# Designs tried in a protein design chat: miniprotein binders against Mucin-6 (MUC6). Part 12

Target 1, 185 residues: Mucin-6 (MUC6), of Homo sapiens (Human) (q6w4x9r395to579)
Amino acid sequence: GHCSLEGGSFVTTFDARPYRFHGTCTYILLQSPQLPEDGALMAVYDKSGVSHSETSLVAVVYLSRQDKIVISQDEVVTNNGEAKWLPYKTRNITVFRQTSTHLQMATSFGLELVVQLRPIFQAYVTVGPQFRGQTRGLCGNFNGDTTDDFTTSMGIAEGTASLFVDSWRAGNCPAALERETDPCS
Short names: E, the ipSAE of ESMFold2; O, the ipSAE of OpenDDE; V2, 0.75 times the mean of E and O plus 0.25 times the DockQ between their complexes.

## First folded at step 11 (miniprotein)

Design J4 (from J1 with K17A E22I K41M K43A E69L; at its last look DockQ between E and O 0.46; V2 from the best seeds 0.00; counts 0 for: pae E 6.5 > 1.5, pTM O .558 < .8, other shape alone 2.696 > 2.5, unsure alone 69.217 < 70, SAP 84.55 > 70)
Fold by OpenDDE base, look of step 11:
Structure J4 (fold): chain B 185 residues (1-185), chain A 81 residues (1-81)
Amino acid sequence: as target 1 above (185 residues)
Amino acid sequence: SPEALRLILKAFKLERAAEKLIELAKKLGDPELAEKAEELMEAAYKLLWKALKKGDPELLEEIEELLELIKELLEEIRKLE
């Protein structure tokens, strides 16, 4: 399964359902029993301009009971709260520079993350077949059916992206909006 | 930055501080203090993680207050070095 966060506010689920939203919060991108130590991948969005519609991805966070990794445009921060030299390795996770503009997080448990740092901060999530039907969050449920990808954190299928996205918020944030926006903003 | 990210980063810094204090407590021959500090920190992070997953702003606020209290306590302990 491949999930992408592109153009600042566009998401394509594991089941290849595209949608867009504008929010300035941290959202659960991926939860699964297949992630060790109660792990989850989160996406951090913030304002990129003066208008409400000018929002963009600013960081990706992997968080578990044992690992804490924040990948932002400027740095990779781990458990000690400081930027790490790459490659960074734990028992199950390796973060390294893939190209001059791309970082990669490789894992031993079937999760891969590629982050484009420039010119637009974008993320690409890949999960193995063992994750089929066992994923939750903005990337959907990876069951081959696009019609139920907007399943909320409470297990309710929504018809709109806004309500779906809002259900996966982490923190006190404003409601997400669906708007036509320049993908370059 | 979004509130959740802020809390995560704060937790990272707090964890590092706690680790140092735990080590110090052990060196000073107070394993009980070290254990208590560790348990408290673990509980705080567990709650933080649960709060993040639920996206409950009220709970997040409570956890933030708890983390701040822990930080203050750890700072006071550090002054005793």
Scores: ipSAE 0.016, ipTM 0.446, lowest interface PAE 4.8, mean pLDDT 84
Fold by ESMFold2-Fast, scan of step 11:
Structure J4 (fold): chain B 185 residues (1-185), chain A 81 residues (1-81)
Amino acid sequence: as target 1 above (185 residues)
Amino acid sequence: SPEALRLILKAFKLERAAEKLIELAKKLGDPELAEKAEELMEAAYKLLWKALKKGDPELLEEIEELLELIKELLEEIRKLE
C-alpha cells in the first residue's frame, strides 16, 4: 500500500482516503507490529512560508529502539542526533539519494520511504502486504475500508480529520503557535 | 541521547496501554472507569510530550509510575469481565 504527504498539508491514506489538515506538531504516520524494535514513522509539520494560516511538512522521522533517523527539508539526514553522509546504511535500513531532488529510505522489513526535497518537501510511504490490517496512524489502518481510516490513537473512528490528526500528536507542538493560528483570534 | 530514546519508546507503550484501557472501559459501559482511563491517557500524552522534547532521567520514573497505575486499572477492568 501507498500513503502520500503532498502539497504541504494533504494526506492520502493506504486505503486511498484523501484529507487535509492544519498542524504544527510531530504526528505518528505509521505504527505497526510489523516494524522491528517498536518502530514508528513520524511527520513534523510547521507553519508554511506561504501564509500564517497554512502548514507544511518539514521533516520525516523513523524511530525505533535502535534508530532515530530524521530527514529534514533542509536536506540534512541524522541518526540519533548525528549528521550522516549518504549513502547511509544500517543493518536493515539504507538512506540514499535517488535523484538530485529525492532521497530514499529502503528497509529489509517491507517499508520504503521516498522524500521529495524540491520544489516542495513531500513524502511517499510504501508498505508490503504483511502490513495489511496492521497499521495505525495518519496513513490509516490499511484494511481495505476507507470508512474507518480516521481511527484515533484511542481506537475510535472519527468522522472528521481534525480530531483524528490531533489524536496522533507525538509531543512537538508548541501551544503558543497553535493559539496564534486559531481562526477566532 | 540513548536514554531520551528509551523514554520516548516507554511513553509510546504507556499511550498504547491507556488506549486499550479506554476501549475496555467503553466496552464495559462503566463511565467511572472510562473517566479514569481518559485521565491516564491525558497523563500519558503530557509525559510523551516531555520525553520527546527533552530527555530527563526523572521522567523515566514518572513513566514507570504511570505504567503501574495503568496495570492496576487493567486488572480492575478484567475482574469485571
Scores: ipSAE 0.000, ipTM 0.089, lowest interface PAE 22.6, mean pLDDT 71
Fold by ESMFold2, look of step 11:
Structure J4 (fold): chain B 185 residues (1-185), chain A 81 residues (1-81)
Amino acid sequence: as target 1 above (185 residues)
Amino acid sequence: SPEALRLILKAFKLERAAEKLIELAKKLGDPELAEKAEELMEAAYKLLWKALKKGDPELLEEIEELLELIKELLEEIRKLE
């Protein structure tokens, strides 16, 4: 399965459902029992333009009880908050430069993350078939049915992207719709 | 938000500082220090997950307090060597 986070806050789920949202928060992108040690993948969005509705991806975070990895445009930061030279390797995870503009996080548990650093910060999540029907978050539930991909953190299928995205916030920040009323100066 | 990311990064620094203290305690053979370091590591982990669920600025204070405590312990031990 493939999930993408592309410029202008566009998302395509594992079941190929596209949507867009306008939020500036940290969101749960992927949770699954297939990720070891309570692992989760998260996405950080921030304002990217002159209007209040322009937001973009600025970082991707992988967190588990053992591994804590932040990938942003300028750095990869691990458990001590210090930038690391690539390649960076743990027992289950390797982070390396795939190309001059792309980083890759490869894992032994079926998760692959490719991050485009330039010209626009974007992320591409790939999970193996063992994840089918066993994911939750902004990338959807990977069950082959796009009608319930907007399942909230409480397990309720929503009809709109805004309510779905709001439920997956991992921080204290205003709801996505509320932010549309705060124009950029 | 940017505040949430900064909080997460500070929690990473706290966990790393606790790991350094654990390593030093093992080199010194001091089991009481090792026990304290493990308690601080558990506290750091709990604060990291709280930061992920809630971007509360008050969590920053807790993180900074623990970080300063660990730094002071590391400096005191370094001077005695």
Scores: ipSAE 0.014, ipTM 0.360, lowest interface PAE 6.5, mean pLDDT 76
ESMFold2 (binder alone), look of step 11: mean pLDDT 69; pTM 0.557

Design J5 (from J1 with K46E L48F K53R; at its last look DockQ between E and O 0.75; V2 from the best seeds 0.00; counts 0 for: pae E 3.9 > 1.5, pTM E .700 < .8)
Fold by ESMFold2-Fast, scan of step 11:
Structure J5 (fold): chain B 185 residues (1-185), chain A 81 residues (1-81)
Amino acid sequence: as target 1 above (185 residues)
Amino acid sequence: SPEALRLILKAFKLERKAEKLEELAKKLGDPELAEKAEELKEKAYELFWKALRKGDPELLEEIEELLEEIKELLEEIRKLE
């Protein structure tokens, strides 16, 4: 299955459901029991500085009990807060430069990530068949049914889609722009 | 390598077309078409994995053949509607 993060704030799920959102936070893209050491793939969205995009992808994070690998739009790769030269290899993960504008994170456990650095920071997530029906997060549940992805086919987040997106926030961030914030949120 | 990147991007396109075919198969209730769509999705992932690990340029021809097969199948479905 393939999930894509394109054009600043557009997402296409593993079941091919497209949507867009305007939140600024770290979000869980993918959690699965198939990921070792309680692993999760996350995306960081912030204000872009580009006139056409108020919300844009600024980093992708792979977090497990052993590793916190951050790949940022500035071409900086860190693990557990320390900058790494490419190619960077751990026991099960290799991060390397595929082309002058693309980085790749290859794993031994059926997860692959390709990051476009220029002209626009974008990410493409691929998972093997063992992940079918066993994923959760912004990339969807990979069960072959788009009706339970909480998104519209037109790429517009609605009431339930906003709840879906907000449910995958990782950390203390304001509620999505489509929801009213209260004094406690 | 440039060849590996081309292969990866074509594999992504193949996967997207196969997923669209699977969605159409569900709407039509055609089990044969659904089975073929699942096969194509599986093959697309395997080609992507091989491109990532090996960068085999010979797989580029196989991806091109599969893309053409999907186009033909989608056109046949469109004519049957």
Scores: ipSAE 0.000, ipTM 0.102, lowest interface PAE 19.1, mean pLDDT 69
Fold by ESMFold2, look of step 11:
Structure J5 (fold): chain B 185 residues (1-185), chain A 81 residues (1-81)
Amino acid sequence: as target 1 above (185 residues)
Amino acid sequence: SPEALRLILKAFKLERKAEKLEELAKKLGDPELAEKAEELKEKAYELFWKALRKGDPELLEEIEELLEEIKELLEEIRKLE
């Protein structure tokens, strides 16, 4: 299965459902029992003046009980500290520079992440067939049916991308809200 | 620069330095330093999670304060040589 994070906040799920959102937060991209040690892949979004969207992808984070890897346009930080020189290797994970503009995280557990560093920070998530029907997060549930890909963290299928995306916030991130003003009160 | 990314990266670096301090304290066999290093490592871990989940810019001051504390302890260890 393939999930992509492109442009501003454009996402295509493992079941090929495209959507776009605007948010400043860290989101769960992928959780699955197929990831060892409670592993999760997360995406960090923040405001950017470079694109027409209000937000864009600024980092991808892989996190488990054993591993902590943060990949951003200008820095990669791992369990061994700042990885100024790649490759970085563990028993199950290798992070290396695939090309002058692309970085790859390959794993023994069926997850592959390719990150385009330039000109725009983009990410491409690939999972093996063992993940079928066993994924959660912004990349969808990988069950072959796009009608329930907007399944929230509470297990509820939503009809809109915004409610779905907000349910996968990794923490207490504020949404932009207009002040409610009643000048005639 | 993305404010949330800056916090996440600094908190992660804080955790790395606290882990180094803990390793050195164990090698020295200094129980007071080892207890302090464990405390700092736990605080660094909590700050990394706060930065990842909240993205609160005010966390930067707390992270920088702990980074300076760890730096001072690491320099004290180096002087013992």
Scores: ipSAE 0.227, ipTM 0.612, lowest interface PAE 3.9, mean pLDDT 79
Fold by OpenDDE base, look of step 11:
Structure J5 (fold): chain B 185 residues (1-185), chain A 81 residues (1-81)
Amino acid sequence: as target 1 above (185 residues)
Amino acid sequence: SPEALRLILKAFKLERKAEKLEELAKKLGDPELAEKAEELKEKAYELFWKALRKGDPELLEEIEELLEEIKELLEEIRKLE
């Protein structure tokens, strides 16, 4: 399954359902029992301009009982502090520079993350087949059915992206705004 | 960097500083300082989660206060070395 966060406000789920939202919160991007140590991938969004529609992804955070990794445009912070040099390695996670503009987080448990740092901060999440039907968050449930991708944290399928996205907020943040998917994206 | 990210990173770095403080306290054989460091580390962890959850405007102040406290303790330890 491939999930993408692009263009500042566009998401494509593991099941290839595209949607758009504007939010300034931290959201659960991927949660699964297949992630060790209660691991979860989170997406941090903030304002990129003056209007409510000017929002963008500013960081990706992987959290577990064993590992904490914050990838932002300017730095990577890990359990060992600021990663001034790459690769950073743990027992089952490696963060390294893929290209001059891309970082990659590789894992032994079937999660891959590629982050484009410049010119736009974007993220691409790949999960192995063992994750099928066992994922939740903004990337959807990876069950091959796009119609139920907007399943909330409470297990209810929503018809709108805004309610779906809001259900995956990490805390008390303003409500997300739903916009139509740009066909040019 | 956006404010939310700055807060997250600051809080995360606070945890690292608190961990360092705890390690140094243990090396010195000061259990009280170690306990204090653990407390501060826990507070830093909480601030990190508050930052992730888009906390209130006072979050920065809390982070700065905690940072100052940790720095002071680290300086005290350095004077003993």
Scores: ipSAE 0.395, ipTM 0.736, lowest interface PAE 1.3, mean pLDDT 90
ESMFold2 (binder alone), look of step 11: mean pLDDT 78; pTM 0.715

Design J6 (from J1 with I8M K46E K54L; at its last look DockQ between E and O 0.56; V2 from the best seeds 0.00; counts 0 for: pae E 5.9 > 1.5, pTM E .566 < .8)
Fold by OpenDDE base, look of step 11:
Structure J6 (fold): chain B 185 residues (1-185), chain A 81 residues (1-81)
Amino acid sequence: as target 1 above (185 residues)
Amino acid sequence: SPEALRLMLKAFKLERKAEKLEELAKKLGDPELAEKAEELKEKAYELLWKALKLGDPELLEEIEELLEEIKELLEEIRKLE
């Protein structure tokens, strides 16, 4: 399964359902029993301009009981502090520079993350077949059915992205909006 | 949210400081201090998840208080060295 976060506000689920939203919150991208130690992948969105539609991905966070990794536009932060050199290696996770503009997080448990740092901060999530039907979050449920990808954190299938996205937000954030993307988004 | 991220980073710092405190406690042979450090690490972890999932506005203050506590303890240890 491949999930992408592109263009500042566009998401394509594991089941290849595309949608867009504008939000300035942290959202659960991927939660699954297949992630060890209560692991979860999250996306941080922030304002990129002055309007409500000028929002963009600014960081990706992997968090578990053992591993804490934040990949942002400017730095990689781990539980050991800022990673000044790559590759960064833990028991199950390796973060390394793939190209001059791309970082990659490789894992032993079937999760791969590629982050484009420039010119637009974008993320690409890949999960193995063992994750099929066992994923939750903005990346969907990876069951081959696009019609139920907007399943909320409460297990309710929504027809629109806004309510779906809002259900996966972390913290007190403004409601997500489904509007056309401004050029500065 | 950006705020949640900031809180998370602060929680990371708290955990690291607590870990350092634990290491120092072990070197000093102070089991009580080591236990306290472990408790602080656990609390930091809890706060981390709360920050990310709940976005409690009071979490920042709580994290800062704990950080200050750890800093004070570390300074006390340094004075003994």
Scores: ipSAE 0.018, ipTM 0.419, lowest interface PAE 3.9, mean pLDDT 84
Fold by ESMFold2-Fast, scan of step 11:
Structure J6 (fold): chain B 185 residues (1-185), chain A 81 residues (1-81)
Amino acid sequence: as target 1 above (185 residues)
Amino acid sequence: SPEALRLMLKAFKLERKAEKLEELAKKLGDPELAEKAEELKEKAYELLWKALKLGDPELLEEIEELLEEIKELLEEIRKLE
């Protein structure tokens, strides 16, 4: 299944339900028991640099008990607060520059992330079939039924996106991730 | 397609209007306005979903019907000013 974060504040869920939200926080995109070591994928939104009325994606974070990988619109990749040069490899995760404008995070556990750096920072999430019916977060529940895609963190299906989105806040409101670079860079 | 993009932009505008009306309803303590704002939000999301599936001739008629329902709802919301 595919989930996309495009055009600053537009989301299409794994069940292909599109919606828009208005937020400047860190949000949980994807939680699943299929992610190792309590892993979760998160998105950081902030105000657009060009328009005061728009919000935009500024970073994507993969967090587990072992790793905190941050990919920011500034083209900086960090893990546990330390800047990494690409390609960056761990036991189960590889981050590399796929093209001059795209970074990819490939994993051994059925999750793939592609981020477009230019002209607009955007993210594309792909999950394997083992995730079907076992996802939670802004990307939906991946059960093939769009009517319950707005399932909150408490397991309640909402008719509107506002309560759904607010239920998946992970903190930092308002928050832009501070650049996590080597102090000597 | 240009039609899909136009309808998506219209749906986003309606969603923003619904959120502003919901906030206004809370400030005024108006549960009827809050209910109408929620209904507008739901119709805006339905419009987004149908715009994504533009290719089916039956969906064009459904979209036109939905736009008329939204127009009627906006007039009802105006009466609650």
Scores: ipSAE 0.000, ipTM 0.096, lowest interface PAE 20.9, mean pLDDT 71
Fold by ESMFold2, look of step 11:
Structure J6 (fold): chain B 185 residues (1-185), chain A 81 residues (1-81)
Amino acid sequence: as target 1 above (185 residues)
Amino acid sequence: SPEALRLMLKAFKLERKAEKLEELAKKLGDPELAEKAEELKEKAYELLWKALKLGDPELLEEIEELLEEIKELLEEIRKLE
């Protein structure tokens, strides 16, 4: 399965459902029992222009009991709060520069993350088939059914992206800015 | 700015400091300090998860209190020379 976080705050889920949101928060992108040590992948969004409604991806974070890896748009990679030079390797995770514009985090547990640094900071998440039906978060539930990809952290399927995205906030931040503007639902 | 990211990084610092205390306790052969460091690591993990899900500014104060406790323990070890 493939999930993408692209410019303009666009997301495409593992089941290929596209949506857009505008928020300045850390969001849970992927949780799964297939990730060791209570692992989770998170996405950090911040203001990216003079308009208050313009937001963009600024960092991707992998968090577990053993690994706390941050990949930021300023190309600083940290693990457990310490900056690392690439390539960087733990027992199960390798982070390296794939090209001059792309970084890759490869793992032994079926998660692959590719981060585009330029021209726009973007992220591409790939998970193996063992994750099918066992994911939660902004990337959806990977069950082959796009109608329930907007399942909230409380397990409720919502009809709007903004309510879904707000339920996956992993920080003290306001609700998404486009709550009042949803002309297409 | 992403306040949750700042809280998360501070909780990572707490875990790192507790690991350093544990390493020092092992070097000194002090099992009481090693047990205390393990307790602090568990507390840091729980506080990290709570900070991510709740974003409560009072969690920052609790993290800072634990960081101060670790610093005091490290200072006591240095005084033993």
Scores: ipSAE 0.026, ipTM 0.432, lowest interface PAE 5.9, mean pLDDT 76
ESMFold2 (binder alone), look of step 11: mean pLDDT 78; pTM 0.716

Design a30 (from J1 with R16W)
Fold by ESMFold2-Fast, scan of step 11:
Structure a30 (fold): chain B 185 residues (1-185), chain A 81 residues (1-81)
Amino acid sequence: as target 1 above (185 residues)
Amino acid sequence: SPEALRLILKAFKLEWKAEKLEELAKKLGDPELAEKAEELKEKAYKLLWKALKKGDPELLEEIEELLEEIKELLEEIRKLE
């Protein structure tokens, strides 16, 4: 399966359901029992531009008990908060520069991530067939049925993207707590 | 980088350093030191979750203070080896 985070705020799920959202927070992109050591893929979205009215992807995070890998729009790769030279290898993960504008994270457990750094920060997630029907998060459930791709963290299939997206927030967002502005809420 | 991302990166570093401190303290078999290291690891874990929950820039100062405390204790432990 293939999931994409494109154009700042557009997502296409593993079952090819497209949607857009306007939140600024850290979101769970992918959780699965197929990921080792309680692994999860997360996406960090923030406001950009002078008006702060647009939502854009600023970092992708892979976290597990062993690794906390961050790939950010400023082209820095860290693991456990420390900057790493590429290519960077762990026991199960390799991060390397695929092209001048693209980084790739390859894993031994059927997950691949390609990050476009320029001109727009974007991410592309590929999972092997072992993940079929065993994913949850913003990338959907990978069950071959798009009608339930908006399944919330509580297991409820929603008709709209907004409730679905909000259910996958990793806690409170800085914008919700610190920047309550009416035109850009 | 954005404030929220900066907090996340520092929180991850804090949690990693705290884990290493706890491992080393337990290896030394010093009950008081192991207890102190475990307290610091628990505090680091709570700060990590607060950073993820709130994205509050004020937490960066708390994270940096705890990182310094962990570094100082780690250096003290290594002098004893």
Scores: ipSAE 0.158, ipTM 0.523, lowest interface PAE 4.1, mean pLDDT 75

Design a39 (from J1 with L48M)
Fold by ESMFold2-Fast, scan of step 11:
Structure a39 (fold): chain B 185 residues (1-185), chain A 81 residues (1-81)
Amino acid sequence: as target 1 above (185 residues)
Amino acid sequence: SPEALRLILKAFKLERKAEKLEELAKKLGDPELAEKAEELKEKAYKLMWKALKKGDPELLEEIEELLEEIKELLEEIRKLE
């Protein structure tokens, strides 16, 4: 399956459902039991530099227990907050320049990411057949049915993109951490 | 946003340093150091998730303060190696 983040704010899901949104947050693109070590693919969006109120992709993040890889529109690749020169290899992930305008993140676990750096920052996500029916996030559930592609983080199928997108905003601070830092205890 | 992305990157660096500190403290076998390192790791993890949500610019100060605490504890541990 293929999912694309194009033209600043357009998304096409693994089941080929297109939609558009406006947001200035980090969103979960892909979560799956098939990703090792609680891995997740995320996208960072912010206000576009154009004259109207548009938002655009500014970075793609692969987050796991061991690796926190960021590929930004500024052509900087970091892992765990430290800049890396390409090609960069970890145990299961290699990031390299595929062409003068494209970077690729190849993995051993059936996930591939290609980012277009110029003229517009865009991302293309490819997953192997083992991910079918086992994905969640902005790229959809990959079950072959587009009518439930807007399944929220709470498992509810929405008819509109806005509620779906908002449900996949990353980092609502886990309840356990909020309890831990209660100043009135 | 350059500011939001910078916060995310600094938070990732912080979390990784805290994780390394916790691993080192466990290796040394000192229960008090292990508890302190675990506390710093939990704080770093919390700040990482706050940065990911669309980091508040005020988080930069908290990230930098915690990074300094981690560096200070790491230097104390290294002196005891």
Scores: ipSAE 0.266, ipTM 0.666, lowest interface PAE 3.5, mean pLDDT 78

Design a4 (from J1 with A4L)
Fold by ESMFold2-Fast, scan of step 11:
Parts: C-alpha cells; sequence; structure tokens
Structure a4 (fold): chain B 185 residues (1-185), chain A 81 residues (1-81)
C-alpha cells in the first residue's frame, strides 16, 4: 500500500481515498502492531510560509522507543533531537538521499518513506502486505474498502474528513494555534 | 523554522538525555540518584507530550531548564567515577 501527503495539505489513503484538511498540529499518519517497539509515523503541519490562512506539511516523524527520527522541509534529519549526516543508519532504519530533491527512509520492517524536499515538501508512505487491514491513522486502514477510510481513533467511520483528522491529533492543540479563536470565549 | 517543529525537536533531545542519565545512575548503584533520574525522565516524558499538544514558547524555556539540570547531574556523576 501507498499513502501520499502532497501539495501542502492533500492526503490520499492506502485505499486511494483523497481528502484535504487544514490544521496546525502533529498528526498520527500510521500506527500498526506491525511496527516494532510501539512505533508510529507522524506528520507535523504548521502555518504555510506562502499564506497565513493555509497550513502545510513541515516534517515527518518516525517515533519508537529507540528512535525519534525527524525529516524536515529544511533538509535536516535528526534522531533524538540531534542532527545526522546522510546516509544515516541504525539497526533497522536507513535514511539516505535518493535524488537531489528526495530523501528515503528504508526500514527492515516493511515501512518505506520518501520525502520530496523541493519545490514543495511532500511525503510518500509505502507499507508491505503484512500491514493489510492492520493500519490506523490519517493514511487509513488498508483493508481494500474506501467507505471506512475516515475511521476515527475511536473506531467510528465518519462521512467527512474534519472529524476524522481531528481524532488523529497527537494531543489537543492549544487555542493559540487556532486561527480564529476568540480570546474571551 | 516552524515553532512547533523546533519545540518537538528540543523535547526529543530532552527525553534522550534523561534516558542516558537514568542508565548512568543505575550503573552507579545509587538508589537515590536512580530515583532522581526516574523523576527527571518522567518529567521529560510529560513535557514531550505537552510540547506536542501546545506548541507553547514557555514550554521551550522549561525544556531548556530541565536539559541544563540533567547536564549538571551527568557531570556530577562523571566526577564520582
Amino acid sequence: as target 1 above (185 residues)
Amino acid sequence: SPELLRLILKAFKLERKAEKLEELAKKLGDPELAEKAEELKEKAYKLLWKALKKGDPELLEEIEELLEEIKELLEEIRKLE
């Protein structure tokens, strides 16, 4: 399966359902029992440099008990908050420059990530067949059925993207990150 | 750089430094130092999740203060070896 994060704020799930959202938060892209050491893939969205009213992907994060790998739009790769020179290898993960504009994170456990750095920061997630029906998050459930791709963190299938996306926030983002929050409300 | 991303990176660094402190404290076999290290690691974990939730510049200052405290304890431990 293939999931894409493109054009700043567009997502296509593993079952090929497209949607768009606006948000300034860290979101869970992929959780699965197939990921070792409580691993999860996450996406950071922040205000777009082009427009104050838009948000865009600014980083992709792989989190586990051993590794906290961040690949950012600034072409910086960190693990556990420390910058790393490419190619960077751990026991199960290798990050390298695939082309002048693309980085790849390859793993031993059936997850691959490609990020386009320029002209627009974009991410492409590939998972092996062992992940079929065993994924959750913004990339969907990978079960071959698009009608339940907006399944929230509570297991409820929604008809719209907004409730689905909000359910996959890594936590409640503060009112200060909301664009039009009334400070007296 | 995006402010939220900067905060997250600092929080990850804090958690890793706290883990190293706990490992070193356990190697010394000092139960009081081990308990202090566990408290700092727990506080670091809570700050990480607060950083993910809030994106608050005040959290960055708190994270930097805790990093300095851990640095001082690591240096003290090294002197005891």
Scores: ipSAE 0.037, ipTM 0.427, lowest interface PAE 5.6, mean pLDDT 73

Design a42 (from J1 with W49Y)
Fold by ESMFold2-Fast, scan of step 11:
Structure a42 (fold): chain B 185 residues (1-185), chain A 81 residues (1-81)
Amino acid sequence: as target 1 above (185 residues)
Amino acid sequence: SPEALRLILKAFKLERKAEKLEELAKKLGDPELAEKAEELKEKAYKLLYKALKKGDPELLEEIEELLEEIKELLEEIRKLE
């Protein structure tokens, strides 16, 4: 399955459900028992630096007991708070420059992350078939049904993105606003 | 920047410092101090992960408190060297 974070605040889930939001927080993108050592993927959003009053992706974080990898829009890669030269390799994870504008994080456990650095910071998440029906977070539940992709952290399926997104906030941040279904925005 | 990202980066750095503290305590032949460093590191990680999973701001405060405790222990050991 493929999940994408594009165009500032546009998300397409593993089951291909698109949505948008306005947010300035760290959000849980992917949690799964298939990730080793309580692993989780997170996305950091902040106010956009372009001429619009929009929010955009500024960093992606992979968190586990062994690895705490941050890839930011300023092209800095850290693990456990220390800056790393690319290619950077651990036992199960390799981060490398795939092209002049793209970084890739490859893993041994069926997760792949590609980040576009320019012209706009964007992220693409790929998971293997072992993750089917075993994911939760902003990328959805990967069960082949888009109607329950907005399952909150409390296990409730919502019909709209705003409560769904807010349930996946990491920390005390403002509530996100649903963008695509807002006629005034 | 979001406070959660700053806290996460701070937690990652302090967990690494706690690991170095544990290594240093073992080199000095102080297994009790090494055990305390490992316990604090483990507790900080569990709370950090739980806070991220639950989005609970109270747990983030508890994590900051534990990280300060780890920093104080590291400073205390540096005085002994």
Scores: ipSAE 0.037, ipTM 0.403, lowest interface PAE 5.9, mean pLDDT 74

